# Ledger of designs, part 7: VH-VL binders against o58714

Target 1, 254 residues: o58714
Amino acid sequence: MRVDLNSDLGESFGRYKLGLDEEVMKYITSANVACGWHAGDPLVMRKTVRLAKENDVQVGAHPGYPDLMGFGRRYMKLTPEEARNYILYQVGALYAFAKAEGLELQHVKPHGALYNAMVKEEDLARAVIEGILDFDKDLILVTLSNSRVADIAEEMGLKVAHEVFADRAYNPDGTLVPRGRPGAVIEDKEEIAERVISMVKDGGIRAINGEWVDLKVDTICVHGDNPKAVEITSYIRKVLEEEGVKIVPMKEFI
Below, E stands for the ipSAE of ESMFold2; O stands for the ipSAE of OpenDDE; V2 stands for 0.75 times the mean of E and O plus 0.25 times the DockQ between their complexes.

## First folded at step 1 (VH-VL)

Design u3 (framework fv_murlentamab; at its last look DockQ between E and O 0.04; V2 from the best seeds 0.00; counts 0 for: pae E 7.9 > 2, placed apart)
Fold by ESMFold2-Fast, scan of step 1:
Structure u3 (fold): chain C 254 residues (1-254), chain A 124 residues (1-124), chain B 106 residues (1-106)
Amino acid sequence: as target 1 above (254 residues)
Amino acid sequence: QVRLVQSGAEVKKPGASVKVSCKASGYTFTSYAIHWVRQAPGQRLEWMGWINAGNGNTKYSQKFQGRVTITRDTSASTAYMELSSLRSEDTAVYYCARERGYYDSSGYYWFDPWGQGTLVTVSS
Amino acid sequence: DIQMTQSPSTLSASVGDRVTITCRASQSISYIAWYQQKPGKAPKLLTYDASSLESGVPSRFSGSGSGTEFTLTISSLQPDDFATYYCQQYNSYPLTFGGGTKVEIK
């Protein structure tokens, strides 16, 4: 089985957080780089792209709502035209830095509230996908495993990588339990590793209420925003490799 | 199977207090918020407030602020709604309901499931 | 407070009829749910986010609308659909419900 490991990176200003980005970069195959709207700035974007290049990690755009104060985690109502052009703008901005380093973009993973709103709002999902297609039809959209967004993207001719979260509790309907709820975030390293194995070997996970949720696993979201998260990411990679899973960039099998 | 089961009907005199319970089963109680909604005979549903079952944080409608107290007991997987200084106008069926919604959203959510309801009658 | 106004308050329809219930918000909203309440029972979720159908709810139910105008449609009314229907906004606190629409099957 082949699996991609992705992490959200470049979500700081100036030199903050770059040391941890350097550590997590050693264990992932795909970097979702903030495009300056929910986090990041031109200097951070350039540094993060260079760091990915040095570690042979594929670069993707991580566009979000224009909400630096709320880190892109607050919902904003956008017209389809706004959504389409906001995505095109952010992808294009990151591409400029990738191109300057001699790299191509692999994928697009929407951030935070935008990622979640697309799961529920078909018009928004279509507009975002159109913005990606305006830039490059060969880009891969990273979206919630088995979501309606994945179906819409494929219908519109965009490749999809189904994403799962080993450190987040699932609702029975396949959505994630909100971060404000107890039990929503799984913190135990061994439990997270067992969840990863369940997802890749058994094709699913037990929801927070105990019901089974079927998951398609193309890419696993991992974190590097603190030393504990980096340790967990390292351990996830080790456990997957010991089970015979090949950890490769999504472009190699999508 | 996810269920919310409420305590039985109550008859109270004006000026008294009533405490209604809502016992959850079939899911991790501390992972969801519980809302309270009432419905007077022939009237619309009226939102009263909610509690985060895990941390105990509450939010109340201004109309009920000062008269309503929502609590929970995590060991019993039970939420409670206490309404004080009862008036005849408080005669209603009181419902608890579980909150559901998106990850990363503010908590403006829809309700599923609902408890069966508890009739509170206030009469002298 | 966002006021939710439903119309009609009561309607009578025959089995097989297409029934449309309207809900008007006093200001533009994006988040609305619809509930079915049968006599003596608690409300049951039908749709959320205006148009998303809850799992297990028959496909004859659908929600639509945006801004201030929302509708719940039952494409082919069944005897089991005898009930009162309520809209609810969850765009802002306090959460508010419509006045209800009682559907009587003739």
Scores: ipSAE 0.005, ipTM 0.419, lowest interface PAE 10.1, mean pLDDT 86
Fold by OpenDDE, look of step 2:
Structure u3 (fold): chain C 254 residues (1-254), chain A 124 residues (1-124), chain B 106 residues (1-106)
Amino acid sequence: as target 1 above (254 residues)
Amino acid sequence: QVRLVQSGAEVKKPGASVKVSCKASGYTFTSYAIHWVRQAPGQRLEWMGWINAGNGNTKYSQKFQGRVTITRDTSASTAYMELSSLRSEDTAVYYCARERGYYDSSGYYWFDPWGQGTLVTVSS
Amino acid sequence: DIQMTQSPSTLSASVGDRVTITCRASQSISYIAWYQQKPGKAPKLLTYDASSLESGVPSRFSGSGSGTEFTLTISSLQPDDFATYYCQQYNSYPLTFGGGTKVEIK
C-alpha cells in the first residue's frame, strides 16, 4: 500500500514568516506551494520550490482566492471565467519557479475557502478544473476524498488524488467538521496516528457520530505550522511505515 | 422534507426555568448541529448557541453562558434548550434551526430550516 | 461582537419595484446570509455567502456586497415579498443579525 503526505507550504509573505517549511519538508512527499494570492510571494515561492528539490519532495500549486488579507479563507463569489483564469495564472506563476529550479509540477491543490467552495459549487469546480486543464492535463487535482469535485475532475479527464485529514473529525457524509466546532480538530498524536491507520488500512473513518465513512486515501494532509504539528507529522510517517505503508509522491501511483 | 417542530408556548414566572424542545425529521439528525435563536417582540434575532447533534458538544453565546443549556436526544431526534433564571426580558419567540455551512469552514453557519418558534412569556 | 446595521428600518414599495436593503457590518466580513420573515412565521433563508441564492428561492432575490456593506436586492417586488428581512453574519462568534427591514406596501 502506498500513500502520499502533503502539506501546505510557502505561505510566508515579505518579512513575515509562517510555518516551519524546512522542518516539515523532511517528512512529506508533496508540497502545496502558495502562489502569492492567499499567501506567499515570488521570493517565498522560489525558496520553497528549491527546498522541495533539496528534499526530493514533489511540488504542486496551491492556488487560492485573491485574498491575501484573509489568507484565502474568506469566501469570494467568482464567475467561472474568473475562477478558470485565476487558477491558470497561479499555476503558471508557480510553474515558472519550478521550471527555473529544474522541477516539474505534480499537482494542484486549491486552498482554503476555494477548496471548500468547490465542493459545494459544481460550476466553480468545473471552472477550476478547466483552468488546470488549460495548463496541463497531466497534473493531479488534490481534493476531498469522495467529493463531487473528484467525480467532476475525472469526468473532465483530470487525474485526482483523494485527500484525507487525520486531524479532523468527519461528518457522516464524508465532509469535515468545521474547525470551529468542539472536537473538530484532533490534537493527540496517538489518536491521529490511529485515525491515519484506519483510513489507510481500512479505507475509512468513524464520523463524529460514530458512523463509518468510506474514504479513498491517496494523500494525507499534514501540518507544519508549529513544532507540535511537525512532530505529529513525523510520528504519522513513522507509524505508517511501521505498518508497511510506503510513503511516496502521489504521481507514483496516480 | 426537512422539518423542525418545536414545543408549545410557555408562560413562566421570573426566576423559573423553561425547556423548549425541537424535534427534527426528514434528515439524519446526528449529521447536523442545531442552533437556538430567539426574538423578543420588536427586536432583532439573537443567537443563543448550538449543539452538535452527533456528539453533544455545545457552544453558547457569552450573554447566556451559565443560564442556557442545550441538549439533545438522538433516539428521539430532538434538541432541547433550557433557559434558567428567567427574566421579563427573556420574553421572546425561541427558534431552533439547523445549521448550514461548508465542511471545512471556520465553524460559522447560517440556518435552514427553522422551527416554527416557541413563545416564552415571562411575567410576574 | 460584530454589529449589523440594516437600513432602512422600513421601506414602502409597490409591486414591480426594485428594492434594495442594506446591511452594514461594524467590521469587514465575508460571511453573510439573508432571511425573510413574515408575521408569526419563522425566518426563511434567502441567500448565503453574501451572494449565493438558496435553492428554491426566486431569482428576483440577489445578495451582493463586500467588506462592511452588503445588499439584498429584489429586482421586481412581488405581493409575496412584503415581509421583514434580516441579514446575519457568520464571520465570527457570536453570530449576529441585523435589526431588520420591513418591506411594506405603498
Scores: ipSAE 0.018, ipTM 0.550, lowest interface PAE 7.2, mean pLDDT 92
Fold by ESMFold2, look of step 2:
Structure u3 (fold): chain C 254 residues (1-254), chain A 124 residues (1-124), chain B 106 residues (1-106)
Amino acid sequence: as target 1 above (254 residues)
Amino acid sequence: QVRLVQSGAEVKKPGASVKVSCKASGYTFTSYAIHWVRQAPGQRLEWMGWINAGNGNTKYSQKFQGRVTITRDTSASTAYMELSSLRSEDTAVYYCARERGYYDSSGYYWFDPWGQGTLVTVSS
Amino acid sequence: DIQMTQSPSTLSASVGDRVTITCRASQSISYIAWYQQKPGKAPKLLTYDASSLESGVPSRFSGSGSGTEFTLTISSLQPDDFATYYCQQYNSYPLTFGGGTKVEIK
């Protein structure tokens, strides 16, 4: 039984520091590196890729809306042509730094509002997938487990890693409960650990209304925003290892 | 207290355009999106699109893409919906409605309050 | 697109009756709102997120359901409740409404 652990990294900008990248890098197998639009800049991008190399962590692009002030968390109207080329641009930009460090890209994980909008908008999902395919047909798309996006990517010939979130409540239809609702975010590390085990070992989770949701688990999103998040991430890794789960980069089994 | 007040009824010929206004009061206009929904006589409500009053971002239903334009004027706390190339089947009451939903998510919208509606009649 | 099918299309009832209106989604959803509309008036929000009652709405109104089947219930119909009722999903774009249920005096 095997799983990837991924985290969003490289989200500092200029002299502003966001997250504990050096700490979380110790516990993950795949790094989603910001591509300079929602966060990150050329120096942050180069530093983050180098840090991933030093920790034997696979590198992927984390492209988002061009919305630095909103951290890519505000929906933006894009034409299909814009979405396609914005993805191609950002993936290419991160690739430049990966190549400079002698690395290849493993994956692409869309950021924030873009990630969520793709789940709701098939034309946007197709455009983003086209942008990835324009760059490299062997890249792995990270997207919500069992989503229509995953189906569309498979139809279009793009590899997919199904992502789950142990710290987020699910709706019965497999979508995430919005962060603004009570109970949407689970903060208790023991509850998070029980959920991780259920997702990996039992292939699903109880939705917020008690219904069972089947999940395919290729990668688990973990966090490094602050010391508590790093502690929870460390704990998730420990619990998975204690359960006999092999933690390896998604490329080894996708 | 929170109100959306729409412009008056319109009669148009096929091929014309119509622009309906929606003036907001009683809340911070730029903090909420405005949606447009229409209802043909005896028919169901039909979502047309939205505008984020703060940043001007829009989303349109595919059915209306290319014919509908939603705009706003923040200084007047007013949203506008323009529908072009009118057909007789566009005869409907057009509503604006304030979005309710969660700040951190897209695509999760219900509506409160609604404007009083604007009847647009397209007749040859 | 998620299709919303309401039943019945018309319902005849008397004051005091328990009224149940059903909305079926073409796929599993979690986010549904119910609206009341009287002739010549704008829709009025009753419930959201399947079962949350909007403030100022009488407690005789309730929403329930999960998966693909959702109901709006009026526990004891009042004269003010004769209207048309619509469900609306907001799980995904495009946002879609049911066909409506007209509640008439029997």
Scores: ipSAE 0.013, ipTM 0.532, lowest interface PAE 7.9, mean pLDDT 90
ESMFold2 (binder alone), look of step 2: mean pLDDT 91; pTM 0.928

Design u4 (framework fv_murlentamab)
Fold by ESMFold2-Fast, scan of step 1:
Structure u4 (fold): chain C 254 residues (1-254), chain A 120 residues (1-120), chain B 106 residues (1-106)
Amino acid sequence: as target 1 above (254 residues)
Amino acid sequence: QVRLVQSGAEVKKPGASVKVSCKASGYTFTSYAIHWVRQAPGQRLEWMGWINAGNGNTKYSQKFQGRVTITRDTSASTAYMELSSLRSEDTAVYYCARDWGYSYGRFDYWGQGTLVTVSS
Amino acid sequence: DIQMTQSPSTLSASVGDRVTITCRASQSISYIAWYQQKPGKAPKLLTYDASSLESGVPSRFSGSGSGTEFTLTISSLQPDDFATYYCQQYNSYPLTFGGGTKVEIK
């Protein structure tokens, strides 16, 4: 089996967090780079793209709601026209930095509340997909595994990479348990590794209520925002490689 | 010991339907997908479809879409494949096979096969 | 649909011979398995992910290849290896098999 490892990067404003981006970049194949609306700025975007280039990591846009104060985690009601153009704007902004470094964009992964809202709101999902298609029909949309968004994107002619979260509990319907609930976030390194193996080998995971959830695994979300997260990410990669799983960019098999 | 045991041979007339069973034992039935693959005499193996034994979700080959129905009974640890509107070209050995996980598409254990003969 | 083409359709070899069977995919793939099928029996998994040997399968069997061309090799043919061999891609649905290669021991 082939899987991609992705991480949200370029979301820092300080020097301490920039060093952690450098560490996690060694273990991933895809970087979701913040586009300046929920996090980042022109200097951070340029530095993150350069860092990805130096580590042979593919670059994708990580667009979010226009909410620096809430880090893109607060829901905003957008018209379809607003959603479409907000995505086009953010993808174009990151593309400028990628182009300056001689790179092309691989993918688009919506951030935070936007990512979650698309799963619930079909009109929003279609508008975001239209914004991506306006820019480049060959971009890969990274979205929740087996979600309605994945079906809509494929119907509209956009490539999809199905994303899974080994450190998050799943509801029986395949959505993520909200962060505020007990058991929503898994922090134990060995448990996360067992979950990764279940997802890749068995094609699914037990939901928070014990029911089986079928998952397609194209890309696994990993974190690097603190030293323990980096350790978990390196361990996930090691366990996958020991099981014979090939860790490659999503563009190689999508 | 992992075992998949299929129902016995069937002889059907054109236009009839056939339902083949596949009883699993030796593992947690709901943690794996079951696929159905057929082989006409002297011909290649042909994939028909699969079922996620846990949630019951199915996927079928386009060639069989509308004629094949795959189901499972978790209490009995049994998967079923029903093929309708039978033609002489459907004469084949029908196999159930366990996926390595869910939807990976490689088969670590197979049933013994069920011969279905369609003749007038 | 990804088409899998096997060659040869039949081959005859003596015990102890090195036997190679080839499988060509109509597009680049990374996930291919090989199965052995004896007369009147269900197929048995031999190799997967192009080159990984299934647990319990004798080491004389090996898989190799990448892209569109893949090979199953039996380094020293035994009488028990009289069988038909099939390649199968699981890179994308629908799953597809090769036409088979019948190995006759003479």
Scores: ipSAE 0.000, ipTM 0.395, lowest interface PAE 17.1, mean pLDDT 88

Design u5 (framework fv_murlentamab)
Fold by ESMFold2-Fast, scan of step 1:
Structure u5 (fold): chain C 254 residues (1-254), chain A 124 residues (1-124), chain B 106 residues (1-106)
Amino acid sequence: as target 1 above (254 residues)
Amino acid sequence: QVRLVQSGAEVKKPGASVKVSCKASGYTFTSYAIHWVRQAPGQRLEWMGWINAGNGNTKYSQKFQGRVTITRDTSASTAYMELSSLRSEDTAVYYCARSYDFWSGYYKYGMDVWGQGTLVTVSS
Amino acid sequence: DIQMTQSPSTLSASVGDRVTITCRASQSISYIAWYQQKPGKAPKLLTYDASSLESGVPSRFSGSGSGTEFTLTISSLQPDDFATYYCQQYNSYPLTFGGGTKVEIK
């Protein structure tokens, strides 16, 4: 079985967190690089792309809402025209840095509130997908496993990588439990590892209410924004390798 | 103001189908779920099913599985409940109701806004 | 299915009385809401997650309980509290309602 491991990078700006980006690069196959709207700036984008290149990690755009103060985690109502062009702009900006380093972009993974809003708003999802298609029809959209967004993207001719979250509780409908709910974020390393194995081996996970949720696992979201997160990511990779799972970039099997 | 407005009363013969609409206004339709709940005269509230207005995923009560279909139209901000193979026992007031705020950071399933109800009468 | 049993089915009380309505679940649950329904009207949410008061609901209403036993309390009954009250679990599908408790003002 083949699985991609992705992480959101280029978001921290600070000196200490740039070092953490370097550490997490050792364990992932895909980097979602912030495009300057929720986080990042030209220097951080260039450095993150170079770091990915040095570690043979594939680069994708991580576009978000234009909300630096809220780190792209606050919902914003966008018209379809706004959404389409906001995505095209951000993908194009990151591509400039990838091209300067001799790289192509692999994928697009929307950030934060935009990622969640696409799962809820079909018009928004279609507009975002149109923006990606305007840039390059061969890009892979990373979206919530078994979501309506995945179906819409395939219908519109865009490749899809189904993403799962081992450190987030699921609702019985397959969406993520919002952060404020008790049990929404799983922090225990061993529990996260057990969840990863369930998702990969059994094709699903128990939702917060105990019901089974079927999941397709193309890529697993992992974190590296603090030392504990890096340790958990390292452990996830180790557990997957011990189970015989081949960890490769999503472009090799999608 | 947040509102759910339902279509008017229906009178159907046994074996027919009925389709009730629920039009949302005053909020982002695709950020919430719409439930369908019925109440026969003098009886308890009975949950029929739920649709996530954003992604279109549905969940139905086993009792209605195969007879009920819940859909939505995001461009019209409208949810629909279609019940087939009607029997006299299906005579009830049918309500739509909103729950789940995906943007608040809490998964709150309390049904906080309700439609006015649609009386469906099934008689020969 | 989780069965919700309410008691009493009918209750008569005077204005100013403390009224308690009970809801029993057939298995342990954590997610329950209470609704008020007046004749000819849609239900109105009062409390959710057992004890959280919905915005705009008078403070005389409160929910409590855990496991299989839950209660809705009206601390000082008012004339406009004449209604039928329903509990509802959303711990597991299908969502289920109690049989209702009709509160009659004497």
Scores: ipSAE 0.000, ipTM 0.409, lowest interface PAE 14.9, mean pLDDT 86

Design u6 (framework fv_murlentamab)
Fold by ESMFold2-Fast, scan of step 1:
Structure u6 (fold): chain C 254 residues (1-254), chain A 122 residues (1-122), chain B 106 residues (1-106)
Amino acid sequence: as target 1 above (254 residues)
Amino acid sequence: QVRLVQSGAEVKKPGASVKVSCKASGYTFTSYYIHWVRQAPGQRLEWMGWINAGTGNTKYSQKFQGRVTITRDTSASTAYMELSSLRSEDTAVYYCARGRYYDSSGYPFDYWGQGTLVTVSS
Amino acid sequence: DIQMTQSPSTLSASVGDRVTITCRASSSVSYIAWYQQKPGKAPKLLTYKASSLESGVPSRFSGSGSGTEFTLTISSLQPDDFATYYCQQYSSYPYTFGGGTKVEIK
């Protein structure tokens, strides 16, 4: 059994956050690099790509809404034409830095409100997928496990890595409980590790209401934006290895 | 400077319980694990379990499951290990040790307490 | 449980010698640490994750190996190095230690 560990990186400028990116890079197999619209800028993008290269971590684009003030976490209504070209622009921008370092892109993982909106809006999902296909049909789309987006991507000929969140509560329909609701975020390291093992070995998790949710686990989202998050990520990797799970980049098995 | 200071030696009768303390200083206590390891005279080191000082979650070696309880007090930056139903073969030096967690090394035991001798006799 | 077997149990050496201690795991492991223990004292971490040298430990100490076979090497033995050395796997619960290797003066 194989799984990928992914983390969102290049999202904050500053020595403190750059140092944390260096730490979390030691535990992951895939880096989702911000493309300058919700976070990052050309210098941060170049440095993050180099850091991934130094740690033998695969690079993917992390495109978001054009919302620096809201960090891409506020919904924006886009036409299909806007969505398609916004994705193509951001993927192409990151690719320039990857190419300069002798790397190819592995994947695309949409950020924040864009990631969540795609789950609900089929026309948006199709437009984003078209933007990815315009660039490279061999890129892997990272999206919510067992979501309608995953089905649409496969219908359109794009490879999919099903993503799970061990630190987020699930609704019985397989969507994530919104962050503002009680119980939406799980912070306990051991509880998160038990959830990871359930997802990987049992193929699912108990939703916030106690109902079972089936999950396909290709990649697990982990965090590195503060020292406690890095601790949890390190522990997740250790627990998976102790259970005999092989941690490899998604391109090796997708 | 990181320090772990353990409570003093104990002498117990078979069937009694013992509670050893480990007071931490020089670092953020709640950001690390505390492991407990014992060593009987002339024998190898034996891992007993750990506690996440921040959450209070514990993991025990199956050999000690049901007899060992590890706890902590965050306000005092102190971890405790209580071993019940003592037998003569529990005579050992008991160590607490800090486990690092946010690096690729897992949990190497980078700082150790001085050890507490627990003697079980008669 | 993963069994850790160290060899030799006792090793006699002179100052300046290269000393190599071996540790064999009963199944494949990724995380190995080595500790030094002097009589009446707590163990001291030397290396972790097989080959990473702990901060403040002299460079004459090095760890190597993968899978089931691991070694601790002291490139030029010093008087302060006469001690008992233990390997530990921390890949799988329960964490287990080797039986120890006592390095004595020849």
Scores: ipSAE 0.000, ipTM 0.399, lowest interface PAE 17.6, mean pLDDT 87

Design u7 (framework fv_murlentamab)
Fold by ESMFold2-Fast, scan of step 1:
Structure u7 (fold): chain C 254 residues (1-254), chain A 119 residues (1-119), chain B 106 residues (1-106)
Amino acid sequence: as target 1 above (254 residues)
Amino acid sequence: QVRLVQSGAEVKKPGASVKVSCKASGYTFTSYYIHWVRQAPGQRLEWMGWINAGTGNTKYSQKFQGRVTITRDTSASTAYMELSSLRSEDTAVYYCARDYRGYWYFDVWGQGTLVTVSS
Amino acid sequence: DIQMTQSPSTLSASVGDRVTITCRASSSVSYIAWYQQKPGKAPKLLTYKASSLESGVPSRFSGSGSGTEFTLTISSLQPDDFATYYCQQYSSYPYTFGGGTKVEIK
């Protein structure tokens, strides 16, 4: 089995966060780089792309809602026309920095509230996919495992990497339990490792109500936004390697 | 002391189903996966599927998908493999095997169950 | 599916001989196990992760290799070693076995 490890990067402006981005780069194969709308700016985008290059990590765009104050976490009602062009704009902006460093983009992973809204809103999902296709039909869309978005993307001719979250509780329908609800976020390192093993070896996880949820595991979301998160990410990689799982960029097998 | 003991030989007609048991002892049954591997006379070993004895989750080889069902009974520490729509080419020795600590190689095997499909 | 090809299919040897069995994968793999099977018996694990020797297996058995080429070596064949040997890849689903190598008396 091959699995990609992805992390959201380029999302703050301080030296401390840049140092953590450097550390997490050692354990991941794919970097989702903020495109300046929910987080980041031109200097941060360039620096993050350079860090990925130095660590042989593949770069993808991490577009979000135009919401710096809310960090892209607040829902915004977009027309399909707005969504399509907002995605094209953000992917193109990150591509400029990747191209300047001699790199191509591997993938697109929508951020925050946009990622979650696509799972619920078919028109939004189609518009985002159209925006990606307007840019490059060979980009891989990273989206929630076994979601309607994945099916729509495949129907529209986009490659899909099915993403799972070992640190998030699942609803029985395969969606994520919203942040802020009891039990939505898993913080214990050993529990997260057990969840990773279940997802990879058993092809699923127990939902918050105890029902089984089937998951396809192409890529696992990991975090590096604080020292504990980096430690958990390192541990997840170790546990996967001990299971005989090959950790490679999604482009190698998607 | 770790042992897997399988049920006895079976003779079935084409179109029938067979259910083979595999009783575990000497270890914590729910902490390990049980795999099913078959071998037709003079042929290679062929992986059929596994069950996580703790959760009951299964994975099947595509060749057997739709015909094989693997189950377990935690109170009896026993795994089962049922193969339906039997054909003459299903004549084989069927083995259960324990994988070692999630690494998918098989450190302990059952003695095998000969299933003959004829007439 | 990853195809595992063993060679030779049959090997004739004498007690004390050094025996080498080869296993080739159709795609690069990192995890190979080797098994010994005697007539009428279940397979017995010899090595895993290509080169790790299973506890209780005599040191005359060794595994090596990487990528697509793997070998099992018996450094000094004993009477108890006349058997059929199988490689197995467990790097990707579905797990697949080689066709077997029968080691018989010369």
Scores: ipSAE 0.000, ipTM 0.384, lowest interface PAE 19.4, mean pLDDT 86

